# VHH binders against q9zpq3, part 3

Target 1, 317 residues: q9zpq3
Amino acid sequence: MVTLIVATTADPASINPAAALLAMPGWTAGPILPPDIKSFSNKQTRVIQHDRSIVKEDDLDLRWEEATGEVVDEVIFLSRHTAVSNRPALTVHPIGVLHLKDGESPPQGGKPGWAALPSTRIGPWFRLLKKMAEAHGLVPEFEITLEATHHGPITNKPTMFLEIGSTEEYWKRQDAAQVMALLMWEGLGLGGSEEVGKWKSETGKRKVLLGIGGGHYAPRHMDIALKDDIWVGHLLSGYSLPMEDPTQTKTTPGENYIGGNWRQSIKAAFEATKASFPGGEILAHLDHKSFKGWQKKAITEFLAEESINVGKPNDFT

## First folded at step 11 (VHH)

Design i3
Fold by ESMFold2 at other seeds, look of step 12:
Structure i3 (fold): chain B 317 residues (1-317), chain A 123 residues (1-123)
Amino acid sequence: as target 1 above (317 residues)
Amino acid sequence: EVQLVESGGGLVQPGGSLRLSCAASGFTFSSYEMSWVRQAPGKGLEWVAVIYSGGSETDYVDSVKGRFTISRDNAKKSLYLQMNSLRAEDTAVYYCARMTEDWDSGYYGMDVRGQGTLVTVSS
């Protein structure tokens, strides 16, 4: 019943969109959560502001419920995007740390082998963001893109990140911050219009994209996500699918071992996606060019073993 | 151009201490999380410690907690690792890394560019 929007006070790509949203009508001061987290309320939306690293602030959804008695329905993080390329971008993505094995330390938060429940709004809000960015003159300067699943924090409710990148000059852009605020305003229905991206198990198209392979910005999967009415779950890049090259020597005909954490990664992402989309038809979309032949064979066999349906672009209707 | 220059390594006895330094240039140092990463002989890279851009939050791999302290000086664009109670297993080349979110680049978001500094712990 409550949407929790999380902003980091020291991050201009986070606090500026939050401030732009709070400047719109209907906000009142809410409680201060331990230790000193300010909050604001508008209808079923709560904005909190904290001064710590977002990727290390675990369980904010449960902490809100404990402090207020209100059940959290979803979490939206506002954050900066950093990139080696420094190119400007507005991004949307789910979170998880799928490449790490049990017992490994997660420097980017989360926990090993874990995928958060993806927000159902990822696909619809990605499409809405693209429309809004175009209407406000941010395209082509800003790339409007998804990101593959990565980093924490740990959450227990459907989660997504909204980001402005990729350098200080772009993090501070007030026109980008205003577009992110408008996205949240319209997407959550705060101005009185119908909200966007809520999962409705009783009506509409039920195809849910599970991305397998490709790079960080998921270009092949983005082609699918741009289609009308397609829902987006987890997007597993190559870095989330560690596969060990088979041994050079084969002593027994037909026996191969393909190690690495890739099976557990796919399974965790599928299960989290399924949980966010009750009754949805989950289709694994493979970025074929990102795989060598032995990798593609192993992945397609595993998907079949797990009864995870594969979708080609035309299967997303 | 982004540059990271590590220094301060050397030979030290078990139980000893060393302080590593990293001089950074070519980017807005204060805006990035920074890490130390090490590579032991014959092993892959291992993340050691991270310090977040605000400078007050840190995290460590379990094997170094309580012994190592990461710190930064944003005005000097410098990253440090104070290593105490050193053990033979800490022997490695230590690298400074800038953290980025486009994980196709670098090692799971750890942008290692320097030559590293060798730390050898032996009797």
Scores: ipSAE 0.646, ipTM 0.847, lowest interface PAE 1.6, mean pLDDT 90
Fold by ESMFold2, look of step 12:
Structure i3 (fold): chain B 317 residues (1-317), chain A 123 residues (1-123)
Amino acid sequence: as target 1 above (317 residues)
Amino acid sequence: EVQLVESGGGLVQPGGSLRLSCAASGFTFSSYEMSWVRQAPGKGLEWVAVIYSGGSETDYVDSVKGRFTISRDNAKKSLYLQMNSLRAEDTAVYYCARMTEDWDSGYYGMDVRGQGTLVTVSS
């Protein structure tokens, strides 16, 4: 089974970290796949370079297997980060498009109401990235942060994005690219040390964060993710939890019906997180300040109905 | 600072055509996915089409597929929407949007800044 690292050649925040990784020992050339997709191999790791938009590369894990006969274990995308603030950042995040209903077309890839299997490495690599960025003098200039679950492409294996942001000046930063390459080098154990962030089902009862609420950069959930030994699944910002104000709807299949597809969003994210962490203790952590009272009540009742445990900060290690 | 200026709207009969333009400045245009969004009278924003940064990949809302074509000219920092076979339901103010991945802003990362351009489809 292999780990795919995916880079797009037109994006300096993508191709430069890939190039920095490929400059380290142990790489051999792999096949060139149509159209002109280069690949490189080192132990279990395959780096591929393509020239299409990453969010449009649906099913790349399955397409790799079709082309090579190798089964993919996980996918790591290298990409630029864009933000209205233009603040420099190094980011890690899961993907999914939970706010869209059946039949809607997602502008940034994925499929409606879907959450990818989150990479188990998200939490451990976020903490490792923070340490490496500090050691290499990138903090405080670069913010080191998680992002809430968003966009595609469609994948079938555990997935995460690693990003450099947030403007052309910073996408091109070679010191940031080198830190991302070092993260992948150490995290995948390519230098011979133990890899970081693999989940083994034999070790049960480890805590897995399912983030509920908050903004795109998940500040309250980041407090939890920075704790030692916390694993991170999906992070649902407010934009993934559309809730209809009950004073404005007349369709009530009960006394306190709350419309919107927020239930489906939570359930999809929970099931994907559960599938990535067999035997793990999934704890929903609510960003309480991001919800009105009626929203908190509805979400808390739904979590109980679905037997999804809620965790306060002290419930995490 | 980011500026997006829409033009090309007007009054057209059903079955007619219009071409919308958007002039962009204040950011590296070629590095961003760009969208058209529209707002019909009394309704919220609706995403219409997106074009990816390289210019060869596009997506559309189902109601406009086969009738509308989004395109871009990265050298001119311009975005276009060719609208053919127009229908009354296409009546709206059309906005150019820069796509960002920080989805806290705007309509799921669709950064709308201009005043838009009105398209009216009427007999």
Scores: ipSAE 0.622, ipTM 0.844, lowest interface PAE 1.8, mean pLDDT 90

## First folded at step 12 (VHH)

Design j4
Fold by ESMFold2, look of step 14:
Structure j4 (fold): chain B 317 residues (1-317), chain A 123 residues (1-123)
Amino acid sequence: as target 1 above (317 residues)
Amino acid sequence: EVQLVESGGGLVQPGGSLRLSCAASGFTFSNYEMSWVRQAPGKGLEWVAVIYSGGSETDYVDSVKGRFTISRDNAKKSLYLQMNSLRAEDTAVYYCARMTEDWDSGYYGMDVRGQGTLVTVSS
């Protein structure tokens, strides 16, 4: 079982956590991947360092397999987080580009209408990161938060991003980089302890959060993800659920009753979540405050049509 | 605080060329991916081109690929769009945008703040 950790050499929020991890015991040099990507190995973990924009480096999991013969089982990207708010943050999120229709170009990588397989570690590592950040004095200066599903690159295996934000001052923070390295060290069991966030069909609590609505930082869904033993799949903010207001434009009767890509977005996110969590009970959790009545009605009816169960907060225990 | 000021638009015949400029201030320009977006009459925003923070990686919407070139000068905190072989369908107000990951902001994280610069392609 191989975990591929991807660092970008020009990004201090990426290369510094990778360097902190590589400074821990047990690393050896691995192969160099085309075009000159250095790699390092420790147990079943592989770290690669590349110098291109992270959203443009598609299929790194398959490229590792082609170069080495080792099957990659998951991918973890280390990246900076940028935000208009400039607030310091440590974040965890799945990736995908759900708002674009077929034939549109995705400037942030990925492909239109696509959701990557979400890493099963998103929920457990979010909670672990919060505890570690608190223990190391980074809270409340850094917000510890999830992000809704967004951007690429294209991957074929369960994927998540770990990010430090949101300005150069904070991207370069070595204490934040050390906490991210500690998260990976302990989360992957590299020091000999049991790893965190591996999915097994026999897991006792098998409820998986599929977030529907809300803003980019998923505040209502984050309340659910903070509960013990809750697994997290995709988180669809409002921008991933384009819904056309039927009162603003005349539509042909019987065609696209509520227009926009929202149905396809929910379906893609649900199927990717289901694929990452075999045997899991996926519960769609709606951020009710983020929807007008007509939107909530349409989404609820669609979830029922697709046999996607809705979960209230108390259903996540 | 953050400002983006577009210039260089005008009236041009089909097949002509224009070079758009965007002056940036209020943030560390070299740390951000930058894009051009446009709004044709009666239509919404459309992404046109992106240049990544390293300056050597770019991408374009298919309709302008091979005709438009995005570039940046980090020392001058400036973004450019060289538009060649202009067509009537390129008529739009062009905006530069700073890209951020909080996609609630702007147009899917493409933060449009300026008045834009009008490009009119007509015979």
Scores: ipSAE 0.644, ipTM 0.849, lowest interface PAE 1.7, mean pLDDT 90
Fold by ESMFold2 at other seeds, look of step 14:
Structure j4 (fold): chain B 317 residues (1-317), chain A 123 residues (1-123)
Amino acid sequence: as target 1 above (317 residues)
Amino acid sequence: EVQLVESGGGLVQPGGSLRLSCAASGFTFSNYEMSWVRQAPGKGLEWVAVIYSGGSETDYVDSVKGRFTISRDNAKKSLYLQMNSLRAEDTAVYYCARMTEDWDSGYYGMDVRGQGTLVTVSS
């Protein structure tokens, strides 16, 4: 393979970083994917540009293979970030729709109960992005952060989103777009340097963060992700862990009777993380302050039952 | 200040139709995906439909597909829900929501702010 970078002309936070990357040396025109998706090629990297909402174009990895015969190794989406707070941000995150059960329809793409294979580059590129943003004077104006796992589209290969937020003024910022392009340029080794964030299961630190709990921006897990050589898998915010309060249901009290699909969410996220990091040591890191006592007890017992190791911050060094 | 004002609800017989409206202000309406969300008596919120910022792409919860149509008029900063072939199960308060990606806010990023508009489907 190839690395597929996806942009949409519908979103300046998507098309502007893509345009900045395409302005760098080495790009040639590639095939047009059905129905009318333009592409560009540079070494192992393929940039495609469509015109729909970024979460509506499913299976672009498979569609690339169908159209070209080239196997896709990973997918990187470029998108805007929207937030009620309107705070400027540059973000990196895995995707999935873990809170929904079979038969429920997701309003922002994906499919219910699904966790995409997380890109192995999430941790390394988050750290690289933070350094680049600082070097280019974007900090502290922009917060540089991970986001918890959420939304689609449907993908079949390791995937991440790179985003500029959080309002139109900031989506259009060309200095932010340039930093995202530089991240991709250096991270993929397109200028000749060694690429960043490929998984190497046989050497080096092999600790992989699986985040459990916390809010959308994962502040407790970010402290772990900033440590040297830590890999990042899925990050399950509280909204991905629906838990029914046992004192407000007529089920028999006890940890085994706590309803909601939080078990299925953890299992799906763990299996997707495991699949992206063969031979890796996956450590679940709990944001303890985000859980009531009965929730923490249930989660820790389930993790033990599934043989999912829990990591305290010091276990990631 | 973001404001969303719903209207158009009422009493209707099964098989009937209603059109809901939402007037938006305090943000650049055309930049955001917009949704309708409903709450049946004694139940939680349920997402009903989303329309993407360009206005050409939509999605619906399965139970309303083929019966409901979401639309928007970016010049009037307005969101609409045409509801046809109404069923008793559609009885709910319907809310307009602005979509954001920080899912801590609202109902998985669906920011409900108005009092909603009541739709009652009854003989």
Scores: ipSAE 0.656, ipTM 0.861, lowest interface PAE 1.7, mean pLDDT 91

## First folded at step 14 (VHH)

Design m6
Fold by ESMFold2 at other seeds, look of step 15:
Structure m6 (fold): chain B 317 residues (1-317), chain A 123 residues (1-123)
Amino acid sequence: as target 1 above (317 residues)
Amino acid sequence: EVQLVESGGGLVQPGGSLRLSCAASGFTFSNYEMSWVRQAPGKGLEWVAVIYSGGSETDYVDSVKGRFTISRDNAKKSLYLQMNSLRAEDTAVYYCARMTEDWDYGYYGMDVRGQGTLVTVSS
């Protein structure tokens, strides 16, 4: 089973971390991905470098399996991060396009109402990245952060994005690229140490964060993700939870009149998180300040109806 | 300061054509994906088309596919939308947008800043 690392040649925040990783020991030529994309192999890891937009490269995991016969167990995309603030950042996030209804076209890839299987490494690698960035003098210049679930491409195996932001000056930063390469090197155990962030089912409880609400950089959920041994699934910001303001009073007890895609969004994100963490204890953590009273009531009732447990910060210990 | 200035709208008959332009300033235009979004009277924003930073990859909402062509000129820091075979349902104010990962901002990361340009398709 293999881990695919995907880089684009035109994106310095993508190709530079990949090049830094490939400069480390143990790489050799790997299989050719059609039509003519070379790969590099080191133990369980495969690096591919292509020249197309990363959010449009659907089904790379399936294409790899078809071309090589090797089963893919996860995909890691290396990409630039863009922000209105232009502030430097190193980020980790799952992908999905939860706010769109069936039949709508996704401008940033993916497919409507879909959440990819989140990489189990998101939480552990976020914490490792923060430690490495601090040790290499990138903090406080770079913010080290999670991002809420957003955009494509379509994938079929556990997926995450690792990003350097947020302008060309910072996309090209070689010290940031080196830290991302060290993250992958240590995280995948390529130097011989134990890898970081692999999920292993057991009879004991393992806490998995499902973030509900908040903004794109998930500040309340970040507090949870920094705790030891906490796993991170999907993080649904307010933009992934479209809720229509009710115009009339409910007439039937228990019947929900709140329109919008928010139920389907939570359900898709929960099911994808559950699939990535078999046997895990998934706890929905609500960013309460991001919701009006009627929204919070509707969400908490829906979570109860779906048997999705709510976790307060102290439940993540 | 990021600025986006749309132009080229007007009144056209069904089946007619228009070419919209967007002049960009205050950022490195060639580094960003760009989109057109539109707002029909009394309705919310709707994404129309995106062009990726390299200029060769594009995507469209299904209702305009085959009729509209998005393009860019990185040297002129300009974005374009060629609209052919216009229909009454294309009537809207059209905005250009810079794409960012900050989906809290704009329309799911589509940073709409200008006044837009009105396209009216009427017999």
Scores: ipSAE 0.687, ipTM 0.871, lowest interface PAE 1.5, mean pLDDT 90
Fold by ESMFold2, look of step 15:
Structure m6 (fold): chain B 317 residues (1-317), chain A 123 residues (1-123)
Amino acid sequence: as target 1 above (317 residues)
Amino acid sequence: EVQLVESGGGLVQPGGSLRLSCAASGFTFSNYEMSWVRQAPGKGLEWVAVIYSGGSETDYVDSVKGRFTISRDNAKKSLYLQMNSLRAEDTAVYYCARMTEDWDYGYYGMDVRGQGTLVTVSS
């Protein structure tokens, strides 16, 4: 029943949007969670502030439930974005660590081969964020984009990350923090308006994007995510789809012997997406140019085998 | 330009110790998580350890837990790996990596760009 918003006190891209949100009406102090995690309450929303690495603080949803008795419906993390390009960005993304096999240790949190339940708000809030950023003069300075599914922490409820990037100068930007706070305020309906992005199933009418392939910023899936009424689940970049080149051992048994963790990645992402969107029509959208012919053939055959529908851009209407 | 310069490798016997260093420049070192990754002869890259930007949180691949200690000195813009109880399977070129969340680059966001430093563990 509650929405848990998580901020990291040492990270200006996290604590500043949280502070801007807490400056709006209706907040009261809440309980302190072990080991000294402050919290604040407003209607269905709970903000917590901790001083640890956000990707390593596992199970905050369950820990909230254990400490308070309140059931968590979803988790929203406020974080910084880092990139080699150092370009300014405001981002939204689901989390998971799909490329690692069981038994491997995840350097960026989460657990191997796992996809969190994606927040249903990813698509709608990405579109709302884009509008708000434009209205507040942040575009074109900041790029407004989705990110492909990556990193932890471990969560048990629908989850997304909202990020400001990509350097200290931009992490500290108060106008960006204000836009993120406004996104959360309006998106959660805290001012009394209709909330944005809560899932209400209409069997056969609600299309959900499952992105297959492409790079970290999901360039071809972004065009789908901008369409009206399109929901966004997991976005699997090439790095989440490890595929072993079949010519390495010259085996001939057919495409079913293409090694790598790609089948597990697709299946985990699909099942997590399905679980977050009961009754939704999940369509796998392939970034075709990111795959060699043998990869595309293997993926499309696997999708058919698993009864996962493929969607072209016009199928998202 | 971001630069990472590894040093401290060498030849040691099993059970020995070695301390690796990484000198960082061209970015605000204290803002980034840092990792060590290694590449054994004829093998791919393997993540070894990460230290978070605050310096108090760390994690390790299971095979080195209890034997290796990652640390950082933000004032000196330096990353370290103390390697104790070395084994033959620790033989590798060790690389320092800046962590980014843009996983298009490097090894799943681990930006490996130095020459590395060779550690050889042989009896």
Scores: ipSAE 0.718, ipTM 0.881, lowest interface PAE 1.4, mean pLDDT 91

